# Ledger of designs, part 353: VH-VL binders against q9h9l3

Target 1, 176 residues: q9h9l3
Amino acid sequence: PRKMVAIDCEMVGTGPKGHVSSLARCSIVNYNGDVLYDEYILPPCHIVDYRTRWSGIRKQHMVNATPFKIARGQILKILTGKIVVGHAIHNDFKALQYFHPKSLTRDTSHIPPLNRKADCPENATMSLKHLTKKLLNRDIQVGKSGHSSVEDAQATMELYKLVEVEWEEHLARNPP
Key: E = the ipSAE of ESMFold2; O = the ipSAE of OpenDDE; V2 = 0.75 times the mean of E and O plus 0.25 times the DockQ between their complexes.

## First folded at step 17 (VH-VL)

Design EE77 (framework fv_unasnemab)
Fold by ESMFold2-Fast, scan of step 17:
Structure EE77 (fold): chain C 176 residues (1-176), chain A 122 residues (1-122), chain B 107 residues (1-107)
Amino acid sequence: as target 1 above (176 residues)
Amino acid sequence: EVQLVESGGGLVQPGRSLRLSCTASGFTFDYHYMDWVRQAPGKGLEWVAEIRNKFNSHTTYYADSVKGRFTISRDDSKSIVYLQMNSLRTEDTALYYCARDEFDSGYYFDYWGKGTTVTVSS
Amino acid sequence: DIQMTQSPSSVSASVGDRVTITCRASQGIDTYLNWYQQKPGKAPKLLIYDASDLQSGVPSRFSGSGSGTDFTLTISSLQPEDFASYFCQQANSYPRTFGGGTKVEME
């Protein structure tokens, strides 16, 4: 199954009191973790809260950022027709204002065998950081300067590959 | 739409140098890996070198036959990939193709230029 | 380095024939294998990528199969425009390597 990519997006706060999540960075990697896309994205609305602790986004990143409409087109061209892997991926699709078919979507926050391998309750929503540490023995999202969406997308793909055969067989028998 | 145009080939004596260029158009050049592939007269294809995109640190890879003699590089602002060929040997005589390396589903050369001829002879 | 052994080196065939070309890798390359067609005086053209995926615009009479070390390119019903050379190429590891080529000639 090499028509498979992993995605991770970073959002900033826009709208009243910064409560709206707007896309500000997107990273997409191929099956082997090589980076297909990694751009800072300029939201169409004024940024109220950079959420830098988590997003890693600062005002400097917006200077040469790709406008949202152009970035969205580039991203959707990569995702269309592929299996797309993400962690809590509904947030990424919402920020992209995009519908991806459920049959081609894989969410590592909702894969029971993955939680089982991590000694976690099968139907709990575990963080990407916890699953990566437990199953890959790797620390991601370290420090106080924000997350790397490249690092997160790579970890997400690697986590999915641990259960790929088992989960694809399950989905073939139980189509979403 | 997608076009790759090689240039810089010619006749050169053994031990000398040539720099090949490949000008790309019709796509987002800095998003793609770029490769050089050569073909000796009447022979098959031989992969020479690759340079990765800006998101993968422009890392470079070479065939053993050219390691230490050839250098691949790129200028994303001009959409050009280069192949600097030093210490040329008669065995380097070939048509040199520039190829776009797509890597969204495996790794494959989906577009090729027409090639530029390099002849190494006394 | 991964060696790619391609066979046969040449094959004579008639329009309508089924033509099979094989490629063997010296070590496992999963499905990281591509097939290219080359006509005299022209650059190679991608036919099949990742062992079995048909490139857009390539006729459905071309198909690829295999994984690991043994791969096959099949032309189900040879057409006049298919007389050409064919090359396999592994993309599993560096250096990338090509097979020696197969020339499909008219009988």
Scores: ipSAE 0.851, ipTM 0.920, lowest interface PAE 0.6, mean pLDDT 93

Design EE78 (framework fv_unasnemab)
Fold by ESMFold2-Fast, scan of step 17:
Structure EE78 (fold): chain C 176 residues (1-176), chain A 122 residues (1-122), chain B 107 residues (1-107)
Amino acid sequence: as target 1 above (176 residues)
Amino acid sequence: EVQLVESGGGLVQPGRSLRLSCTASGFTFDYHYMDWVRQAPGKGLEWVAEIRNKFNSHTTYYADSVKGRFTISRDDSKSIVYLQMNSLRTEDTALYYCARDEFDSGYYFDYWGKGTTVTVSS
Amino acid sequence: DIQMTQSPSSVSASVGDRVTITCRASQGIGTYLNWYQQKPGKAPKLLIYDASDLQSGVPSRFSGSGSGTDFTLTISSLQPEDFASYFCQQANSYPRTFGGGTKVEME
């Protein structure tokens, strides 16, 4: 193991027509998949669209949710100085209003060897669900009541571990 | 600053019970695994029990030497971890440490209390 | 249970010496091994976690290495405050287990 965590965030729609993505849940797991953080987060702006089909967030989850400013501070303390693994992770960092160093960022939607192992075009952006089913023989994001960010973060870490050795060697030879 | 303060130790006779407490401050208690580690007089360290954080179902683990006799529990609202010790034996005599278990990079005890002494004797 | 064997049980050394302590696991534990220092009458203090990561505030003369079953703690140039007992601990599996300890004492 390394100083490495995996993250997955859920966003709700705020702003005009609910088109702004605001952080509403964040899950972070360690190298072994144990949960370091999993909180519902209250956006500072009015929620227009819970996007429940994907986020799993409902109005009830906002009762006693951690305010964004406090949650952001907690999350950043965990992420700072660590290799952070995610899937399409730029969306999570955007929702956190956070810049994580590229050298410490691993995006499982943009790792060519991972797509290759899944018999997918190596420059395509494959869904987490597809890669997890193909490579781990596990179904995630099942049903219509929303995704589990814990489950997604755990799957993301396991996918990265499949290519960790070869990808870290690649990055050492070809630094971002 | 992180602090762990153990209490509840004392002199007890074999077969009796004692409850240890560890009051934590200076960090987000409910996010951490908490452990009890003991040390018999003049001996080495022996891990006793662990309780996981709220995100991992407060799952508990025990050393074989105490399984069935000791119970670890926690009150996240008060930032206290407990060790309920039943059916005490003379070999349970030790200094009992409370330790914070950090698990962001491996699993390790980064802070320890000063300990509370338990003496099991007639 | 994973058994941790530490050697030596004690070592006599002088200030400036290089001291090496070894810890052996009865089965593979990856890098899930920590090193603690304990001075008389005091609680243990974390020195090294995950086999080789130096805890914040610990002097750079301390270093850890190893993976799998064989691990080493090295003090490159022993200082007066380093006379203490040292313990390894595996965190790969439950129950967590400690080595028997190594006492580093003045020659």
Scores: ipSAE 0.839, ipTM 0.914, lowest interface PAE 0.6, mean pLDDT 93

Design EE79 (framework fv_unasnemab; at its last read DockQ between E and O 0.92; V2 from the best seeds 0.90)
Fold by ESMFold2-Fast, scan of step 17:
Structure EE79 (fold): chain C 176 residues (1-176), chain A 122 residues (1-122), chain B 107 residues (1-107)
Amino acid sequence: as target 1 above (176 residues)
Amino acid sequence: EVQLVESGGGLVQPGRSLRLSCTASGFTFDYHYMDWVRQAPGKGLEWVAEIRNKFNSHTTYYADSVKGRFTISRDDSKSIVYLQMNSLRTEDTALYYCARDEFDSGYYFDYWGKGTTVTVSS
Amino acid sequence: DIQMTQSPSSVSASVGDRVTITCRASQGIRTYLNWYQQKPGKAPKLLIYDASDLQSGVPSRFSGSGSGTDFTLTISSLQPEDFASYFCQQANSYPRTFGGGTKVEME
């Protein structure tokens, strides 16, 4: 397999009314789903809203979390030069304050063949949970204790692999 | 930069035990899979064992020839990987290398130590 | 276990020659195949990983190709420092297995 990893980030709310999304956990897996990186990350700003129901992040996770600047450096070393797969990945890159080349970015929320396989409208933005249930027959993000970014990154890679050949051929003919 | 230094080899009689150590430096040790590979005098390379990183539960894997006799382990706080070798046989005689297993693009041994010699004879 | 058959076992060559070494897996290993160089008395050195990716610092005269079961390491113009043993290694499945090695000797 080519140089390809999948990423999923968890964000907490910072800034006024907790409306700013700040990176608080990042998981990166390789092509086979083995975990390359999984750390809690301490935002430089005061956390107003842990968003625990979605992020799974609690105050205890911040005690020994990696400072944002250090975590960002570690993460970017893994991502640079690789095809990076994610779901609604622009949110992850925004939280990382990072620009990844569009030609090396794969967003499973915007891959028409993937939606088609799930019997969904090709241009709709489907949730990771829905696509994973439909195509992999697996329940993720269950319960109210928050998501596992490792589980989400693994599911995202597996979803991409279902359309990898078709989509890479499409991108080769229609470069971003 | 990256260094792997093996130690613990020596001359030992069949049926006895040895513990090999590999001290790593120059990288984030707990992020990497670590492997032991051996080479009998004048022969080729033989993979022995692997231990995964902290994110993959330190899962261990062994070659059939050593399964049940050898145990790979690691101490991430000290950046050391170990190979506990029990019930040694003459065919275990080899130079034992410690190798760093990079797995971001495939799985490959990008750095090797110089090796430590294990001789099993009566 | 996946068996790796490497050929030839040895090859005699001169500086400037193109040298080709082949590695065959007993079952499909995708692109999870690596090539290592070993000089007498030294530890192996990674040359190529994931079948065709050149390790940083390795000269471009080295190239790898193949997928599935058939793999090739090519040295396009042999240099004096290239006389060494070469080993392929599959990383698709446990146990990891090495080929028997190819010794590239001076003709």
Scores: ipSAE 0.869, ipTM 0.928, lowest interface PAE 0.5, mean pLDDT 93
Fold by OpenDDE, fold request of step 20:
Structure EE79 (fold): chain C 176 residues (1-176), chain A 122 residues (1-122), chain B 107 residues (1-107)
Amino acid sequence: as target 1 above (176 residues)
Amino acid sequence: EVQLVESGGGLVQPGRSLRLSCTASGFTFDYHYMDWVRQAPGKGLEWVAEIRNKFNSHTTYYADSVKGRFTISRDDSKSIVYLQMNSLRTEDTALYYCARDEFDSGYYFDYWGKGTTVTVSS
Amino acid sequence: DIQMTQSPSSVSASVGDRVTITCRASQGIRTYLNWYQQKPGKAPKLLIYDASDLQSGVPSRFSGSGSGTDFTLTISSLQPEDFASYFCQQANSYPRTFGGGTKVEME
């Protein structure tokens, strides 16, 4: 059986108007929630908007941040060959400029059984915060200090574990 | 190449203290858990202590046999893990191994040092 | 604590033999079971991790199986260099614990 990791990334705004989402933090946890990776990452371009309210990223975090190219290499090494679990994970992969095989990707924002368990419409896209509260009775992304990618990755993994058996069986019968 | 080199072993009397060091190289030290495992002469392996990486708050775990007496710590800037051993007992006599603890696909010790010998005797 | 009962404590075998070593956990440890080889005067060497995953560089004649409480290490065809001691180790809970070891000796 393939091993699972969960990933969550925080992005800042780069480009002339700060509309480009650039990787600024990446957290990866194993099946048990132990943190395999958690680094601040320095984008190759000047940061225009730290998006601190959401990202939790501040200028001080970039002082010793890992350059993007180095971080990307570290992250890809961890992800290679793994089943990667994330929430709205397309955004994370985009920021990483990397795309994991679909057959090895699990997006908790698109798992109908998970939504069903949370008494949400199966075809709706629910937030990680909402699902975590409903299913784990845990509050994440609280306050104005921004998100914790570690916390979010851990929550994502815990959510997936709730439907892992059912969903893996479904995928086995219906390969993406 | 991954290398772990233990040092600090020696002969001491019961009740005395000793500090072991393990110098790591060839990998990103601060990303990995580090453990001490010991082996008494002619006996099996006994896990002693673990210290987690910087991402996991350097949390420590100990075997009951050493709790309150041994302290595991690390200096990531030097790539060194330590084992401070206080109130040593004769039963602490063993070869002490430093091991790299991998936890991406389970939890296992994929690299071991050659060990350093600790002898506690009157 | 989780006790790891390893059997047999010793086994005599010949080159080419199939050797099986068993490890039983006192409680469920999922697949968090590792196997190590140790030769006299040497540090342990990882053979199998997560019950059945073969460590890189380890010959394919080594295999691991099991989950829950019962685990097995198999050497399909014993080679001269395989005479050594073998240890199982659970990594499900703290404290980490090892089996008592199995010495594979030449018959």
Scores: ipSAE 0.947, ipTM 0.965, lowest interface PAE 0.4, mean pLDDT 97
Fold by ESMFold2, fold request of step 20:
Structure EE79 (fold): chain C 176 residues (1-176), chain A 122 residues (1-122), chain B 107 residues (1-107)
Amino acid sequence: as target 1 above (176 residues)
Amino acid sequence: EVQLVESGGGLVQPGRSLRLSCTASGFTFDYHYMDWVRQAPGKGLEWVAEIRNKFNSHTTYYADSVKGRFTISRDDSKSIVYLQMNSLRTEDTALYYCARDEFDSGYYFDYWGKGTTVTVSS
Amino acid sequence: DIQMTQSPSSVSASVGDRVTITCRASQGIRTYLNWYQQKPGKAPKLLIYDASDLQSGVPSRFSGSGSGTDFTLTISSLQPEDFASYFCQQANSYPRTFGGGTKVEME
């Protein structure tokens, strides 16, 4: 079997008016939810908006954060050759400035069987919070102090496991 | 190159204590789980203890045969794993290996030290 | 605790022989089974992890298979350097446990 990990990232605002999303935290978990990676990351650009309400990132987190180039190398070494599970994972890869093979990518925001289990429209893009509450009976992203990328990566892996057998068979019959 | 070097073994009397150290180099130590595995003379392998990485709260686990007597710990700044062995018994006589525990696909000991010998006898 | 029953305890074989070693877990361990080789006076060396994945630098004549409770290590064509002891080890649950070992020796 192919190794499988789940990833979640938090971003801050850079560029004009803080509208560009830059990577500031990344968490990666194994199939059982054990944490392989969880680091704060210093973007190469000036941070305009920490987006703390959602990101959980504050100025003090950046003091000893791993520079983006080093963190990207560490993260890509973990991801290479693995099935990578995420939620709206295109945003994570964009922040990493990285392309992961589509055949090895699983996005819980775009899996019709998962939506059906949650009594959601097959092609709707459902939030991680909603799917987690509905299918795992858990509240994540509670409060206003920002998200935990570890918690979110773990939830994402557990959601994928609910449809893993069916979806992997589907992908084997319908290669991307 | 990954290296694990155990030290601190020796001859001790039953009921006494001994502290083993394992010095690690050549990898990102604080990202890995670390384990102790022992082998009595002429016998098979027995897992002793594990300490998880910094991202998993350095949680510890022990074999039943050593619970309450042995304590695994780590110093990530020095890349050292310790095994504090108290109330030693003759059954603890073994070659003690330090192992790196990789967990990206299952959990497995991909690098081992050469071991340090602990002999417990009257 | 999960007991690992390894068979046989010893194998007499010649260079070129196909050798199979089996390992049975007392309860399901998914694919969380590893195989190690150990030569006298040396540390164990990982051969196979996660039931069937070959460790880097290990010759392709070694292979692993199985899931659940029953697992097999196969050496397709025994070489002189393969005379050693072999151990399986489950990593599904704490405590981690090893099989009793199989000594592969020259006949």
Scores: ipSAE 0.844, ipTM 0.918, lowest interface PAE 0.7, mean pLDDT 94
ESMFold2, look of step 18: ipSAE 0.783; ipTM 0.905
ESMFold2 (binder alone), look of step 18: mean pLDDT 93; pTM 0.952
OpenDDE, look of step 18: ipSAE 0.932; ipTM 0.956
ESMFold2, look of step 19: ipSAE 0.783; ipTM 0.904
ESMFold2 (binder alone), look of step 19: mean pLDDT 93; pTM 0.952
OpenDDE, look of step 19: ipSAE 0.926; ipTM 0.953
ESMFold2, fold request of step 20: ipSAE 0.841, 0.843; ipTM 0.918, 0.917
ESMFold2 (binder alone), fold request of step 20: mean pLDDT 94, 94, 93; pTM 0.955, 0.956, 0.951
OpenDDE, fold request of step 20: ipSAE 0.946, 0.946; ipTM 0.965, 0.965
ESMFold2, fold request of step 23: ipSAE 0.829, 0.832, 0.834; ipTM 0.912, 0.911, 0.911
ESMFold2 (binder alone), fold request of step 23: mean pLDDT 94, 94, 94; pTM 0.953, 0.955, 0.954
OpenDDE, fold request of step 23: ipSAE 0.947, 0.945, 0.946; ipTM 0.965, 0.964, 0.965
ESMFold2, last read: ipSAE 0.830, 0.817, 0.842; ipTM 0.914, 0.911, 0.916
ESMFold2 (binder alone), last read: mean pLDDT 94, 94, 94; pTM 0.954, 0.954, 0.953
OpenDDE, last read: ipSAE 0.921, 0.946, 0.943; ipTM 0.953, 0.965, 0.963

Design EE8 (framework fv_unasnemab)
Fold by ESMFold2-Fast, scan of step 17:
Structure EE8 (fold): chain C 176 residues (1-176), chain A 122 residues (1-122), chain B 107 residues (1-107)
Amino acid sequence: as target 1 above (176 residues)
Amino acid sequence: EVQLVESGGGLVQPGRSLRLSCTASGFTFDYAYMDWVRQAPGKGLEWVAEIRNKFNSHTTYYADSVKGRFTISRDDSKSIVYLQMNSLRTEDTALYYCARDEFDSGYYFDYWGKGTTVTVSS
Amino acid sequence: DIQMTQSPSSVSASVGDRVTITCRASQGISTYLNWYQQKPGKAPKLLIYDASDLQSGVPSRFSGSGSGTDFTLTISSLQPEDFASYFCQQANSYPRTFGGGTKVEME
């Protein structure tokens, strides 16, 4: 199906001790990996911890960043009515304060056939980095400068495409 | 509402140059892929060129018939896409359409302008 | 380049008729095929994208099917406003290419 996009979000720490995860970047790609959306997003609350090691976000990215309310509207317009692929995607939806229908959601951290292809236990939750290295022979999330949400979204779509036919048939026979 | 307005067409002699413009409104222009499609009098449609959005490095693609002579470009701050046409030939005579290329579910031209006429003759 | 062969080049039909237009790609294009309608003196209008998805606002009498190399556009019950030219277009590879068109004329 071509009505399918992949998403990856980056979060920063807000609230007490920076323990609240707030959306600060979102990338969305189409079925072929072309980038539909990639913006830095300004949280409505004060940023306590940029979590730069993982998020790749710095103070400079917040200058002229898209306000959360506007970014959320743009993102939801792209996601609505489409199959949305992500890795541990519940974290992305939580940061977006959004509910996407379960029947249209695909989480590459919970697809047993994908783990099987990677020679990993079907019930294990494997990292995106590990699955991408094993199945696509590519290194992502390298170094300490933070992750590229574009790179992560593209890898996530490619991983899903490896099991798309098998998994869609499974879901048709076993609807969530 | 989405609007695309082409301009810059006219009568030009073979071997000369002409620049077409397409002014867009009603959508987030810098997120869109933009294309030029032409139609010779009484004939069918021919795709000419495409320029991708800012997230995909403004990559450009051309039909073989215009490669090396035409250049597609864009100014996201003004919401304009351009087609620079050099070394024009009589077979470049056509109505030139600007089109928005939606790519969230396949790739397809969901909005078109009215077109601007280019006539290459002596 | 991928060549798109469209047939027939013209068809004469009456209101209420079922009209079928076919498009064949010279190599596999998956479902990356679109259908456009063009009326005299006007810009083309998108009818169907990705082989079978109906564009918003397009009447349900229009439908598309196919994958790979063979594609079909069907108008189940022709209306007066449907007399027009129809073009298929592949978006699988560059350069993008159109079929030669089919003119649907009144008998």
Scores: ipSAE 0.846, ipTM 0.920, lowest interface PAE 0.7, mean pLDDT 93

Design EE80 (framework fv_unasnemab)
Fold by ESMFold2-Fast, scan of step 17:
Formats: C-alpha cells, sequence, structure tokens
Structure EE80 (fold): chain C 176 residues (1-176), chain A 122 residues (1-122), chain B 107 residues (1-107)
C-alpha cells in the first residue's frame, strides 16, 4: 500500500509547571521518506518549557510559526484516508487533538515482529532510537540540540517497511 | 481551483535562449514538486525537469537530453516555476507543459497547464 | 534510464467495448506507475496513480493493475468521450519516463 505516510511531532510544555504537552512542530514524510510537511506550530497557550534538549524547539522558531488551528487543518488534510505510521503515535494524535481510525494506524512501538527482528521482547516498548540503531544501523537523536522530527519520521517509515508485508497480512486476517 | 499558466514560448533560432514561466494559483505552491513535460508536434510526452519543494531543499532533476542546457528554478513568494533553456536545438521544438507533482501516494502529475509552444528553427 | 514500452500503439474500438492497454518497464518500478488521458488539442489528464488508485472524478470504468514491470489500464465499457490517447509514466527513478502512447480510435 502506498497511501501511507509517517508522522512525528515535537511538543513543548504548557500549563502549570509546563506539564501539558502542546504541539510545536510536525513532520510528515511519504513512503520513500520525502517530506510532505514540516512546520513549527504555535500553541494557543503560553509556552512554559521549550524542552529544547528533546524537542529542538527554541523561542526563535515561534516567531513565524503556523497557528495551531491552521496547522491542524493542514496536517489532517494530509493524514485523512491514509495509513499513518508513527512511534508511540497516540501521543502525536493527542497533541493534534485528532482521532485517526485504528485500522489505518501503525505504531512501530507496538509491532511484535519488529521487536523480534531487533532481538527484543515482543511485548516491550522499545525507543525509536534503539530500534533504528539495531535494525537500520543508524544513529538518530544525536547530541543536545534536540530531535529532528523529520529524521524521526523517516526512521519510523523505514522501520515499518521492514515488517510491512507480514504485518499488513496479519492485520488483514485480524482486523483491529 | 488549481490553475497553472505557462508563458514565454516563441520562435527562436538554434543556439539561442528562452525562459519559460509557469504561474500557479489555488494551492500551497511551496509544498509541491513542480515539473516540466514537453510534447513534440504529433509525438508523445517527454519529461524534462523537476524541482522539489522547500522541505526537500529545492533539489533539481533533469532529463539527459537537456542536462547542462536547461535550468529549472522557482520563486515560492510569487508561485512561479521557471525553465531557463540555453543552447536550444531544433529537437527542443515542442509544446511545454507545467505540471504539479503530488507525492503523498506515489508520485504523479495531478494538474497540468495548457502549455506554451517553443519552436526552434532557422 | 527506465524504458517504458506501451502496447498497442493504436486500437480501433466501438462504444461499449472493453479496451486493454499494456505498459512494460525495462526494470522493476514497484507500483510507481501512472496513467494519463490526452484528448486532441488538450493537456494530459491524470486517470490512475500508483498503478491502481483511481483519481478523484475519474469514472469507475477505468481501472489499473500491475506491479514490478507489467501494468495494465482497462476501460470496461468504452464511452464516446474515451476516444483519446493514453500514456503510462514511471515515477520510480530519474529521469521519469513515459510510454509511447496508445491512441484509442473509433471503428
Amino acid sequence: as target 1 above (176 residues)
Amino acid sequence: EVQLVESGGGLVQPGRSLRLSCTASGFTFDYHYMDWVRQAPGKGLEWVAEIRNKFNSHTTYYADSVKGRFTISRDDSKSIVYLQMNSLRTEDTALYYCARDEFDSGYYFDYWGKGTTVTVSS
Amino acid sequence: DIQMTQSPSSVSASVGDRVTITCRASQGIYTYLNWYQQKPGKAPKLLIYDASDLQSGVPSRFSGSGSGTDFTLTISSLQPEDFASYFCQQANSYPRTFGGGTKVEME
């Protein structure tokens, strides 16, 4: 199936003590890893904690960032009707305040055959960084400048492609 | 409504230059790959060049027949894609189409302009 | 370069006929193949993308199939507006290449 995209979002801390995760960047790539969307997104609430060491987001990125409501519309237009791949993807959907059908959702943190290929317990939740290193021999999320959501989305798609045939066949026989 | 309008075609002598323009409207131009495709009189379609979107570094690709002679470029602020054609040859004579390249599900030209005619003749 | 061989170059058909056009790639292109229709004096129009996906607004009598090297465009019941030229195009590799075209003519 080529009606498939991969997504990764970066969140910043809003609300009391920065404990609420609000969308601040979203990257979407196609099946081959080409970038369909990559925008900084301005949360509707005051940013308390940029979480820069993980998000890569700084105050300067917010100056011309797309307002949340507009960004959400753009993102949903891309995702609707497609198989969407992500890692711990429910966190991204929560930040987008969006429900994507389970039948069209693929979460690389919950695919038993993928963990098997990485010599990890099938029911463990492995980090994207670990799976990418083990299966693709590539280091992502390197350094202290924060994660690249583009790099993460690309790695996520490549990981899914390793198990795509067998997992799609499994889901066809065992619909969610 | 998506619209692509080509301009800049004409009659030129071999060895000369022309610059084609394609003005786009009705969509987020800087999010799309843009392509030029030509068609010689009474013949089939030939892909000429592509320029990627802002998220993919505006990377350019060319058909072997035009490499080193043609340059594709874009001005995202004006929603225009260009084709600079240098050292023109008689075999470059064709109707030149501008096409929008959608790449969310494969790669495909979902909208085309009406084309602009380039005739290279002595 | 990936060469696209399209057959037949022309076919004579009547309204209501089933028309089949074949496209063959010189090397594997997965499903990265598109089909376009072109009427005289007009720009091409997308019919099918990614081998089998029907473009919005295109009648369901058009269908595409295939993967790898062999692809087929089928018109299940030819209508008067379907007399046109049809082109396949691979999008797997640069340079992108088109088939030579098939002209569907009235008998």
Scores: ipSAE 0.848, ipTM 0.922, lowest interface PAE 0.6, mean pLDDT 93

Design EE81 (framework fv_unasnemab)
Fold by ESMFold2-Fast, scan of step 17:
Structure EE81 (fold): chain C 176 residues (1-176), chain A 122 residues (1-122), chain B 107 residues (1-107)
Amino acid sequence: as target 1 above (176 residues)
Amino acid sequence: EVQLVESGGGLVQPGRSLRLSCTASGFTFDYHYMDWVRQAPGKGLEWVAEIRNKFNSHTTYYADSVKGRFTISRDDSKSIVYLQMNSLRTEDTALYYCARDEFDSGYYFDYWGKGTTVTVSS
Amino acid sequence: DIQMTQSPSSVSASVGDRVTITCRASQGISNYLNWYQQKPGKAPKLLIYDASDLQSGVPSRFSGSGSGTDFTLTISSLQPEDFASYFCQQANSYPRTFGGGTKVEME
């Protein structure tokens, strides 16, 4: 193993008409899928839209949630200096208001060899659910529970491990 | 800043019980796996037990030599990990260390306490 | 259970010497191997984790290498404070197991 973690965040709608995406849950797993971090996070702004169909977040999860400023500090301490794997990970970094070096970032929505293994066009942006079903024969994002971000982070790490050797060699020859 | 302080050791007769405690401070205790490692006088290290963090259901693991006799547990509200030792045998005589298990890059014991001595003798 | 065979059991060395300690796992453990230093009367101290990563604050004369089953800890130029016992430990599977230790003694 390398210094590598996988992340998945859930966002709720804040601001006018709930159009602003604010961090409301973050899950981080290690190389083997063990959970390093999994907290509900209280946005500093009023939640207008819980986006429950996608986030799995309900009002009850906010009762003892970690305030954004504290959660952000905890999360960044885990991510700093590590290779961070995610799916459409730019959304997660935006919600964290964080810049992670591109050389240490791995986005499973933009890895051509991974799409190739799934019999998908190399430059298409495939959903995590589709890639996980096709390559790992596993259904994710099922149920009404708040456990989806842990499941998503674990699936993301397992997907990356399928192409890790090939992709790391590619990146060594073609640094970002 | 990070401190682990073991207590509860002593001299006991075979077949008796002892409970060891390890009080942690200086870090987010409920985020870490915690382990017990022992060392018999003049011998090497032997891993005894592990308890995972709150995000991994406080799952427990034991060395074969202690399985069924020892129970590891934790109280995250007090930042204490325990080792309940039942049916003690002379071969359980050792210095017992509490260790913090970091698992962000591999799995490793980055902080250790000074240990508490357990002597099982008739 | 995975057995860790460590060699040598002891080595006599002088300041400035290069010291190598080996550790062999009875089955593959990938890179899940750690090295610890223990001085007399003290708790163990982490030196190397994940086979080759140097723990913060540990001098650069210490290095680890290997993967799978064969691993090596190297001290490039032994210093007086390095006379101690050294233990490898696998973290690939449960139960976690330690090597028997290597005592580095002054000649």
Scores: ipSAE 0.851, ipTM 0.920, lowest interface PAE 0.5, mean pLDDT 93

